# Designs tried in a protein design chat: VHH binders against DegV domain-containing protein DR_1903. Part 17

Target 1, 288 residues: DegV domain-containing protein DR_1903, of Deinococcus radiodurans (q9rt62)
Amino acid sequence: MIAVTTESTADILPLQLGYSGIHLLPVPLGHQGQVYSERELPPDQLVNLIRTTGEPARTLAIDDEVVARTFEAALQGSKSGRLVHVASGSRFTPHFEVAARVAGQFGVRVQVIDGGTVSYALGVQALHAAHLADQGADFGQIARALAELRERTLLTFAVESLDFLRVNGRIGNVAAFIGNWLGLRPLLAVEAGEVVSKARVRGQAAAVRTLLSATHQFQHQTGETLRLYCGHTIGGEGAAEQLQGQLQAVYRDLPAPLHPLGSGLTANVGPGVVAVLAFPRRFGLGHA
Short names: E, the ipSAE of ESMFold2; O, the ipSAE of OpenDDE; V2, 0.75 times the mean of E and O plus 0.25 times the DockQ between their complexes.

## First folded at step 4 (VHH)

Design A29 (from D5d with E101P; framework vhh_8k46_1; at its last look DockQ between E and O 0.06; V2 from the best seeds 0.00; counts 0 for: pae O 3.4 > 2, SAP .784 > .668, placed apart)
Fold by ESMFold2-Fast, scan of step 4:
Structure A29 (fold): chain B 288 residues (1-288), chain A 122 residues (1-122)
Amino acid sequence: as target 1 above (288 residues)
Amino acid sequence: AVQLQASGGGFVQPGGSLRLSCAASGFTFSSYAMGWFRQAPGKEREFVSAISGSGGSTYYADSVKGRFTISRDNSKNTVYLQMNSLRAEDTATYYCATDYPYVWGSYPFDYWGQGTQVTVSS
């Protein structure tokens, strides 16, 4: 069985880490010259720190030595002596490039996949990889399955402000969307490994309606029964609960669990975010 | 309210057995995986075992394979951990957990049940 690693910013829950055997590569957080792990600076404390100081937090670069140590620890648990690492999208972070460089030191034992996404969409890829590895899949089978999952994943979200993406250098494709939207919330999506702007809406109800509409369109295009997740950062709980209720009213007998988003993502998108993550239910996560 | 309540711990001699229980409420129990973690004094929390929502898949840490058995009763919203051939190294506070993403109203990762103490000593 192939061991699986991904980043601490993939928003995988502790029990999911336990049963999947996934090892996390820690992505450090920075604020006013201090360095934190996500455990040391959970989202509620992070948001309070940003609000009280008026200064943003950032996700920081990963050291080669930390990557090597993570790979070594994961390989100790691998009966096949093989490891697949699923990295956040190479257009979002330098983490893929660092992981790929370090993987070269391990020869054929470690292989790195560009996940082309972030947050729990990345986490879902890692969980699916672990599920397939447990079923005896080889690296090629895992890589092909994850490529298919990426192409059939909806990740769209409403932010309160683009400032958090801007200060972290993740504004990319939404830079042209900046300005002239006083009192409006940006609606963003992850497409082809990049953040793209989809709409500008006024208020929580409009944001939730837009996420619901995007989910309907996605379900119609795929024609498959979906797995649905309602993501949120601190302050986005009410919007996520509203989204969950509306999704469950439309997609009867289909759970749409709330999924809390961690400090790494919160640093990059800010508080008050609500998101929908959707993909075909045939992609197993080990608990289904 | 959403709650997890662990029970069944106690004192046993090496080679003895204990059965832990975790009663869950406030969510659709059969849709989510359940599991156990443990933490010994001065040690990091470690994974022990997990079971899928349907009960069709089980997972064990290498240190407990062949000695511990996880099971669940979805009609009673309860997960169990049968611990056999206990060793001094199994002494820890045992916590039940779920991959239901919002338990206890806490975030991000403090949705652990109240633990139950297991002490294995002569």
Scores: ipSAE 0.540, ipTM 0.815, lowest interface PAE 2.0, mean pLDDT 87
Fold by OpenDDE, look of step 11:
Structure A29 (fold): chain B 288 residues (1-288), chain A 122 residues (1-122)
Amino acid sequence: as target 1 above (288 residues)
Amino acid sequence: AVQLQASGGGFVQPGGSLRLSCAASGFTFSSYAMGWFRQAPGKEREFVSAISGSGGSTYYADSVKGRFTISRDNSKNTVYLQMNSLRAEDTATYYCATDYPYVWGSYPFDYWGQGTQVTVSS
């Protein structure tokens, strides 16, 4: 069975990690020159730190040695001697590049996949990879399957501020909107490996409605039954609950669980964020 | 259709042992993780243990670590939970579940089997 690794910022639940066998590549966080692991700086502490100091945090580049150690550890547990690493979007972070470079040291044993996304969307890919690996899939099969999943994944989130994205160099095309967002919440989506602006709304209710609308549109576009998740950072719980309620009201047969998002994403998008993640149910057990 | 049926529950004294079984059908058993959950009266359903499709990975709730062991026989489409050193607080209806990898432990509407009652009492 091919081993699977992904970044610690993939926001995979501990339970999921436990049964999937996925190994996490730790992504360091930085704040005022201090380096933290996500374990050392959980979301609540991160937010407190940011608020107390007035200084943002950021995700840092991963050391080659850390990548290599992670790969080695994962490979030791793999009977196949093969490893798939699912990396965050190469357009967002340097992690893919680093992973790919280090993978070269392992010859054909390690395949790095550009997940083209972040947070639990990335986590879902890693979990799917692990699922496929468990089924005996090869590198090609896993890569193709994840590509399909990426194309059929909605990740849209409403943020309170673009400052966190800016500090982390994640603004991209959204930079054009900086300065005219006073009192507005930007809704952003990950599309084709980029962060794109979808809307600017006033208030939580409007944000939730827009996320709901985005979900509906996505559902219509895909024509598939979806799995839904309501992601949130610290401070976004209320909005996520509201989103959950509305999604469940519309999609009665689809659970939409709350999914706390970790420090990595929080550093990049800030507190008070609510997100919708959606992808076809057929990924996994299916429609049964 | 996915079918899960748990069995093996019963009455046991504290310190005793039970072995639960869950028979699965309606899907490629070996391709999916299996898990056990439990629910006591008036309490929320809680995760107990999970095992990957291949059986290579296992996970346990902290409350059962060292006491419970999950295993599976893919040739029989069955997952097992060996429960040792049972305590009164282990009293619950135990459920088998699947739908790895995405919704495990997160969704209220996972694929659940019929529960089996475990009662630990002196």
Scores: ipSAE 0.140, ipTM 0.621, lowest interface PAE 3.4, mean pLDDT 87
Fold by ESMFold2, look of step 11:
Structure A29 (fold): chain B 288 residues (1-288), chain A 122 residues (1-122)
Amino acid sequence: as target 1 above (288 residues)
Amino acid sequence: AVQLQASGGGFVQPGGSLRLSCAASGFTFSSYAMGWFRQAPGKEREFVSAISGSGGSTYYADSVKGRFTISRDNSKNTVYLQMNSLRAEDTATYYCATDYPYVWGSYPFDYWGQGTQVTVSS
């Protein structure tokens, strides 16, 4: 069966990695010339390091040799000799292009799919790919299924500031400083492989209400029963719990578990983020 | 705080059986997947088995499939691992695990639980 890899920033939980067999491509973090893995610099230490030094952290490009070694390791564990890599969105990071270049060294044995997204939305794609591979799907079937899943995924989030995205070269916006000072929080979404601005909202309660409203609208537009996740970076736990409670009140037979985001995402979007991830329940993640 | 307490380990001869238990507290047990990892001396921790929050889906590493059975009792907040046809290669410390997110929120992930030793020896 086709082996699956994705990036360490996909925020896949340990038990999910265990049953899916997904291998992770490590995305390094940089701060003041020092390079860390996400495990070496957990979110609380990352935020403290930025605060005490006044220096930003960044996700770094992955060396071609690291990518190649990861692909080789995943292929060695695969009886099919085939591999699908699900990369973070090419409009967000250089990782798709690096993975695609390295995959050329492996010919048809390695296919790279542009996930068009980040974080657990990327992780869900990798989990679905692994599920399909376990059922005997080929490359084309996996690619088509992931394209459908991307089109049917809501990822909307409220940040405290656009500064983290700006420093990492992913969004610049001077007005974000004024919004933060006034208690306004940018509300962003991933649409068609891009980060788009949706609104600015005042305070945590408004952010949660807006995320709930977006979920409700999305459910009506798709007409499908959804899987729901309440994502957050460090400092966003209270907002995520509030969102979870409100979602569960509306969608009582569908859990909306909390999903903490790792240091790679925290470096790019900052602390205090709350997000909703939603997609149709019919996309299997290895559950029956 | 989240607590996981694994128990039921011991010494057993090859071909024998053992049942591990893990009592969980501090979170809504039925909402989260539970599972087992193991670690032999000098080796990396490896996945053994998992069960969904509802109990509707179970998963096993290839090395244990057909010999081990995972189950859960949501009324007792407990997950079980029935280990049959034990082999020397199954000797390890077994750790209970969960997908409850706050267990994995701190480095070095102090919330693996205490683990329980399984020793399979002639």
Scores: ipSAE 0.526, ipTM 0.798, lowest interface PAE 1.7, mean pLDDT 86
ESMFold2 (binder alone), look of step 11: mean pLDDT 77; pTM 0.766

Design A32 (framework vhh_8k46_1; at its last look DockQ between E and O 0.36; V2 from the best seeds 0.00; counts 0 for: pae E 12.1 > 2, grease 24.9 > 24.2)
Fold by OpenDDE, look of step 5:
Structure A32 (fold): chain B 288 residues (1-288), chain A 121 residues (1-121)
Amino acid sequence: as target 1 above (288 residues)
Amino acid sequence: AVQLQASGGGFVQPGGSLRLSCAASGFTFSSYAMGWFRQAPGKEREFVSAISGSGGSTYYADSVKGRFTISRDNSKNTVYLQMNSLRAEDTATYYCATDYEYVWGSYFDYWGQGTQVTVSS
């Protein structure tokens, strides 16, 4: 079976890690010159730190040695001696490049895949990869399957500020987003491996409606039964609950659970974020 | 339909042992992870342990590591939780769950009926 690794910022649940066998590549967080692991700085503490200091946090680059150790550890546990690493979007983070470079040291044993996304959307790909690996899939099969998943994944989120994304270099052309943002909430989406502006709305209700609309449109486009998820950072709980309620009202047979997002994403998008994640239900997610 | 039936709960003294069982039906058992959760009065439900479909991977909450062991018999569609060195704080209703469907924000999406475990002198 091919081993699977992904970044710690993939927001995979501890239990999911346990049963999927996925190994996490730790992504360090930085604040005022100090380096933290995500475990050392949970979202509530991160937000508190940001608020009290007035300084943003950042996801930092991963050391080559850390990547190599992670790969080695994962390979040791793999009977096949092969590993797939699912990296966050190469257009968002440098992690893919680093992983790919280090993978070269392992010859044909390690393949790095550009997930083209972040947070639990990335986690979903990793879980799906693990599921496929468990079924005996090869590198090519996994890569193709994840590509299909990416093309059929909706990730849209409403943020309170673009500052966090900007500070973390997650938006290439901040100028494209610059406008009269006073009192407005930007809605962004990950499309084709990039962050794109979808809307600017006023108020939580409008944000939720827009997310709902995006979900409906996506559902119509895919024509498939979807899995739905309501993500949120600290401060986004109310909006997420509202979104959940609306989704459940429309899609009675589909759960839309809440998912608190981790410190990595929180550092990048800030507090008060609400997100919708959706993809076809037919994708298995590493429950073997 | 997915069915989970947990059993094996009871009263035990501190330091004692219990073995919980959960019989599953309605899905391909070996294809899905199984887990145990517990909920004490006034507390939120918490993860206890999980095992992969094949049984090759296990996961434990820190609070139960070294004391609890999860296992499964795929031929019997059953998952087990061996609980040793039980403590008063282990008192809770224990729930069996399966990751039959992936659910964001939740460890598992299908839950069985709870079985009460009471650790008291």
Scores: ipSAE 0.022, ipTM 0.366, lowest interface PAE 6.3, mean pLDDT 87
Fold by ESMFold2-Fast, scan of step 4:
Structure A32 (fold): chain B 288 residues (1-288), chain A 121 residues (1-121)
Amino acid sequence: as target 1 above (288 residues)
Amino acid sequence: AVQLQASGGGFVQPGGSLRLSCAASGFTFSSYAMGWFRQAPGKEREFVSAISGSGGSTYYADSVKGRFTISRDNSKNTVYLQMNSLRAEDTATYYCATDYEYVWGSYFDYWGQGTQVTVSS
């Protein structure tokens, strides 16, 4: 079947990587002139480094050679000799551009899809692509399904500070909030391939309430049964557990598992983040 | 909270067999995949096997395919790994995992306590 690749920053769980066969393109991390892989600097160690030094970390560009090697490795495992790469949004990172350029060297064997998002929202697109590939879907069918999933995905999150997005150049349309903080916590969303500001709230309880409200509105608008995930970075566990409990009280028939966010995303949004990811249940992720 | 408890490890000679068990709690067991990873001293954790929530699909690393069999009993919230034709290279601490959730590093480890398997003459 068609092999699937995406980025290490897609926050796919290890067991999901194991059963899906997805190969990850490693996104390097930079901190004070040192370069790390995510494996060398897992989220707990990354946050400890940030707290100890007072300096934020950054995600770095991926070398063309690393991309080519990753594609070659994935193709070796593909009996069809075909590969779909699902890249983080072209407006968020340079990774789509690099992947598309390198894919040109492989002709029709490698197709690159602009995922228009980041983190586990990107991860679920890759998992859904792998699910469809296992069922015999072709490139066009996968591309259309992922486009539909993108349009029907809610990704909303609360950050402690906009500094992490600013340092990584991912502040986008929320740059206007720098300097006008007033002690409030920003509520952000990913919409149409961009980070947008939805609200500014005071405290954890208000942030969780706003994420709940966004989920409720999204469910009402779609009219579909959802898959729900409570994302968090280090320090956001309590808020994520509160969100999970409140989602379970409203949607008693729906699981809302906690989803830890990896080092790449932590570098971009910082510690203490809580997020909700929601999309229609009909988009299969194998057994997720 | 999710809890995974692996057991059944021990010492065995090359060519021998062991059956590992993992007891799970804190989530809707039958709705989620379960699996096994292992870690030898000084090496990264590697995927060993997985089984779908219903038990209808199984997955194996190339190094264990044909020798190991994964199974589950949803009435007992338990997943099993039957290990046959054991080799010295299978020596590792074995961890069970789920795709319900996972957290990283020493702050959080929902993979389970792990169970040591030693294959030696």
Scores: ipSAE 0.611, ipTM 0.847, lowest interface PAE 1.6, mean pLDDT 87
Fold by ESMFold2, look of step 5:
Structure A32 (fold): chain B 288 residues (1-288), chain A 121 residues (1-121)
Amino acid sequence: as target 1 above (288 residues)
Amino acid sequence: AVQLQASGGGFVQPGGSLRLSCAASGFTFSSYAMGWFRQAPGKEREFVSAISGSGGSTYYADSVKGRFTISRDNSKNTVYLQMNSLRAEDTATYYCATDYEYVWGSYFDYWGQGTQVTVSS
């Protein structure tokens, strides 16, 4: 029963967090020199703060001491005395490097996996790790399962602007594609641990259609029954509902739940985002 | 098919105790989280408690924390809810549930028939 930690920006729902026993490494938010936890600054308040001040918010580096205390707390609750930390992708944030350095203080008791992703795609990896740990998996088994899950995960999303990613320094390979053409929404994906540009489309309906098309192509490429989630930041609820309806029309007996994203993600990608997260159902039990 | 059968409800005075049971079949019980929910007349169903497949992790709604204890016996395919210090506001139909189709990222999507708990002077 290896304990599991991940970052607060993994967007794990409270009920999921409670029953899984996952411990969160808090990622701080900064705005005009003030530091907040994500809980202290929920998405609606975050967006209002940005709008009223005209100043961006940023996710901040995590202190080594905070990482160490989080690992110590998780280990205290672990019967095995072992911990796996699933970090946000090392090509997106510095958090993997910090976690790995601090893990060195714990020897073999703490092992860190580069999740290669963000948001609920990261949360899904942490939840799968916790499930496997509950079933008696060792670190090697967990690491192999998460590597396969990463390779077989679609995360594609439509943002309103690249500016939020830019000011947070999370823009990566898409920096060269900044051309703020009026009325175009960038569609991005996480591929091979990096954010890549997939398209730029005009309007919400085109964005939703493109996300649906990406999902269908992904299903065709894998040939498997998928688990689907419709992610959104504040202001993206309507687009996410449209996406959900269209996904359910294609995948008639498969729920595609709406999944709200937290303040850390909202600071990085902005309001009004709609996303699809997809991966093969066989990564769960009872899959056909 | 998944079957969940909740039992153990009844009438009890405030401050009393009850233990609910939920017998499960149609799936590998030890692989899935189990939960308890409750619904009072005219109210939405609300979360009460959850327990991991192995029993290693538990979670409670704030309204019941410290008074209720969830447990499971995987050899009997049964989850329990020990309810102590019962209050009138605990009066509800109690349902057990499992996350069988969503083994992770859990949305509890299989529900048993409820058992009535009535806390009255």
Scores: ipSAE 0.000, ipTM 0.351, lowest interface PAE 12.1, mean pLDDT 84
ESMFold2 (binder alone), look of step 5: mean pLDDT 77; pTM 0.764

Design A33 (framework vhh_8k46_1)
Fold by ESMFold2-Fast, scan of step 4:
Structure A33 (fold): chain B 288 residues (1-288), chain A 120 residues (1-120)
Amino acid sequence: as target 1 above (288 residues)
Amino acid sequence: AVQLQASGGGFVQPGGSLRLSCAASGFTFSSYAMGWFRQAPGKEREFVSAISGSGGSTYYADSVKGRFTISRDNSKNTVYLQMNSLRAEDTATYYCATDYEYVWGSFDYWGQGTQVTVSS
């Protein structure tokens, strides 16, 4: 079977890594000239560091040597001698380009997929790829399934500030919304490999209601039973719990677990974020 | 409704062996991964082992690799954990779980636990 790798910023839980066999490319964090792993700077410490110093943290490019070592390690666990790497969206990070360049050194043994997204939406693609690989799928089948999953994924989130995306260079087309809406929370989505602005709302209750509405619209559009996740960064726990309660009131037979988001994502979106991730439940299960 | 019933725990001396069983019902068993997790007093629940729906892939925590073996019998809707060379640090309540209605490897359906105590 094909081995699977993705980035440490895919927010796959440590428990999920243990049983999926997924290998992670470590995405380094930079703060005031010092380099950290995400393990060395967990989200609460990262937020405290930013607050104490007044300086932002950034996710940094991965060294080619680190990518090559990660690919070699993953291939050691592959009975087929094949590896698929699922990279964060090429419009969000340099990681796809670095992975694709290094993969060239491995010929057909390593194939790189542009995941077109970030965070646990990327993590879900990697987990689905691992599931398909376990079922004997080849690279083409995995690539097609992940493309379908990308087209049928809702990732919508409310941020306290656009400054975190701006400083990391991930603000894209929403840059025009900086500054003029003090006290309002931007609602953003990942669509077609880009961050897009969906709304601006006042307060936590309005943010949660907008995420709930987006989920209802998405469910109606797809016509399928969804898998639901309530993501949050440090400070967003209360909003995520409120979202979970409201989702469970409407979708009573569907779990809507809380999903803590890691340091790499926190550096890019900031504290106090609440998110909904939704996609048809047939992905990951192998059955509709 | 999904139901998972773990059994086979008990008291055993260091170096001994136990075989845990988890009987599953309420879903298409062969289509979903099964996992074993454990929780010692005052500790977080930790991963022990997992097996794919077909049985073709198995995964182990480094602490148990080479000592524990996971297997499944899809005709009986049962997953097993064969535990050899048991150590005092293996003492915990053991839980079985499935990724039913979740992405591969996201275990959210948890069964009843079975207590394993390794002591002289």
Scores: ipSAE 0.005, ipTM 0.334, lowest interface PAE 10.9, mean pLDDT 85

Design A34 (framework vhh_8k46_1)
Fold by ESMFold2-Fast, scan of step 4:
Structure A34 (fold): chain B 288 residues (1-288), chain A 120 residues (1-120)
Amino acid sequence: as target 1 above (288 residues)
Amino acid sequence: AVQLQASGGGFVQPGGSLRLSCAASGFTFSSYAMGWFRQAPGKEREFVSAISGSGGSTYYADSVKGRFTISRDNSKNTVYLQMNSLRAEDTATYYCATDYRWGSYPFDYWGQGTQVTVSS
């Protein structure tokens, strides 16, 4: 079988890593000249560190040697001697470019896919790739399936502030709206490998209603039964629980599990975030 | 709060058997997958086995397939790991884990673990 790797910032659950066999490329965190892994600086400690020091944290580039070691470790477990790496969107991070460069050292054994997204939307692509690989799929089949999944994925989220995206250089086209968010929550989406602005809303209830509306529109557009996830960073738990309740009321019999987001994403979007991730249920993630 | 309490470890000779137990509390047990990980001295924690919330699906690391069996009793909020045909390389501290998350990633609710030592 083809081995699968992705980034630690893909927010895959520890148990999902266990049964999928996915190897993570560790994305380092930087704060005041010190480097941490996500395990060393979990989201609650990260948020407290930012609040107490007044200094932002950043995700850092991955060293070529770390990438090479991760690929070698994953290939050791590959029966086919082949590896697929699913990278965060090339327009969001340098990780695709670094992975693609290092993959050149492995010839045809390592193929890198631009995931065009971040966080658990990226994690879902890696889990689906692992599921297909377990079923004997080749690289071309995996690449095609992930391209289809990307085009049929909704990732929409409400942030408390654009400052975290700005500091990390990920603000993109939303920069035009900075400074006009007083009392409002920006509602953002990941579309075509970029962060785009969808709305500005006042208060938690309005943010949750807007995420629900986006999900409803997406369901009608796709016409398929969805998998739903309610993502959150530290401070966003209440909003995520409210979103979960409202999604379950509308989409009866569809689970909408809460999904806590990791330190890498928290550094880039900040605390208090609530998100919806939705995609067609036919995209299998392995058994759970 | 989520609590996971692993027990059942001990000292056994190669070829022996042990059954580990993990008592869970603080969450809706039957709704979440449970698993076992282990860590030998000087090594990283490695996946051993997992079981779905309903118990309908089980997973095993290649190194333990055919020797270890995971099971759960949702009425007792407990997951088990039956370890047969134990080898010296199975010597490790064994930890139970769950998919349940509360605001932190990775969720580090591994409990204190239970030590398994396989030697002659």
Scores: ipSAE 0.017, ipTM 0.440, lowest interface PAE 8.4, mean pLDDT 85

Design A35 (framework vhh_8k46_1)
Fold by ESMFold2-Fast, scan of step 4:
Structure A35 (fold): chain B 288 residues (1-288), chain A 120 residues (1-120)
Amino acid sequence: as target 1 above (288 residues)
Amino acid sequence: AVQLQASGGGFVQPGGSLRLSCAASGFTFSSYAMGWFRQAPGKEREFVSAISGSGGSTYYADSVKGRFTISRDNSKNTVYLQMNSLRAEDTATYYCAKDYGWGSYDFDYWGQGTQVTVSS
């Protein structure tokens, strides 16, 4: 089968890594001139470091040598001698460009897909790619399936501050929302490979209601049964639990599991974030 | 209704073998990855092994790699765990689990599990 790699910032759970066979390309973290791995700086310690120093952390570019070693390790486990790498959106990070450049050293053995998204939305694409590879899919079949999944994915989230996106250079089209808004939470979404602004709301209850509304609208537009996830960073647990309860009340037969977000994403969006990830449940079932 | 019934546990001495079975019902078995998890008294539940819906891919925890073999028979809606070279630290209640259903290896499981005790 084709081996699958993605980035450590894809927020795939440790259990899912243990049985999926996915290899992670480690995205380093920077804080005050020091470099850390996610293992060295897990989310609770990262948030404590940011609070203690008053300085935000950043995700850093991946060294070409690290990318090459990751690809080589993944290829050792590939029965077909082939690898597909699913990269975070090329408009969000330099990781796609670095991966594509290094992949050139491997000829046709390594193919890189622009995932057009971040966090567990990217992780879902990698897990779906691994499932399709297990079913005997070739690269073209995987690329087409991921493109369809990407087009039919909802990722929307509430942040406490835009400062974290700004310092990491991910502010993009939401830069106009930078300001001192006491008690207001920006509501953002990932659409067509970009972060877009959806609303500004006051308080946790309003943020949760807006995420619920976005999910209802998305379900109505797709007309399909959804797979749902309630994402959160440190400090966002209560909001995520509230969102989960409200989603389960409406979509009783659909689990809406809580999904903790990792240090790389926490560096980019900050503590106190709550998110909804949704896509049609048919993805990942059977062969496509 | 989804049901998973694990069986085949028992007492065995170190170095011995046991074969666990999990009978599944209430869903399209071949469309879901299946897994085995275990929990020893006073410890967290840990991953043991997983198998894809087709049976084409298998995964193992480092602690059991080379000793345990997962397999499935889709015509019988059954997943198996062949456990060889058993050690005292393999003593636990073993649970079978089904993937949530979109190829995530995000497992749901039901039923009481089956107790495996490895001691002299």
Scores: ipSAE 0.000, ipTM 0.237, lowest interface PAE 13.4, mean pLDDT 84

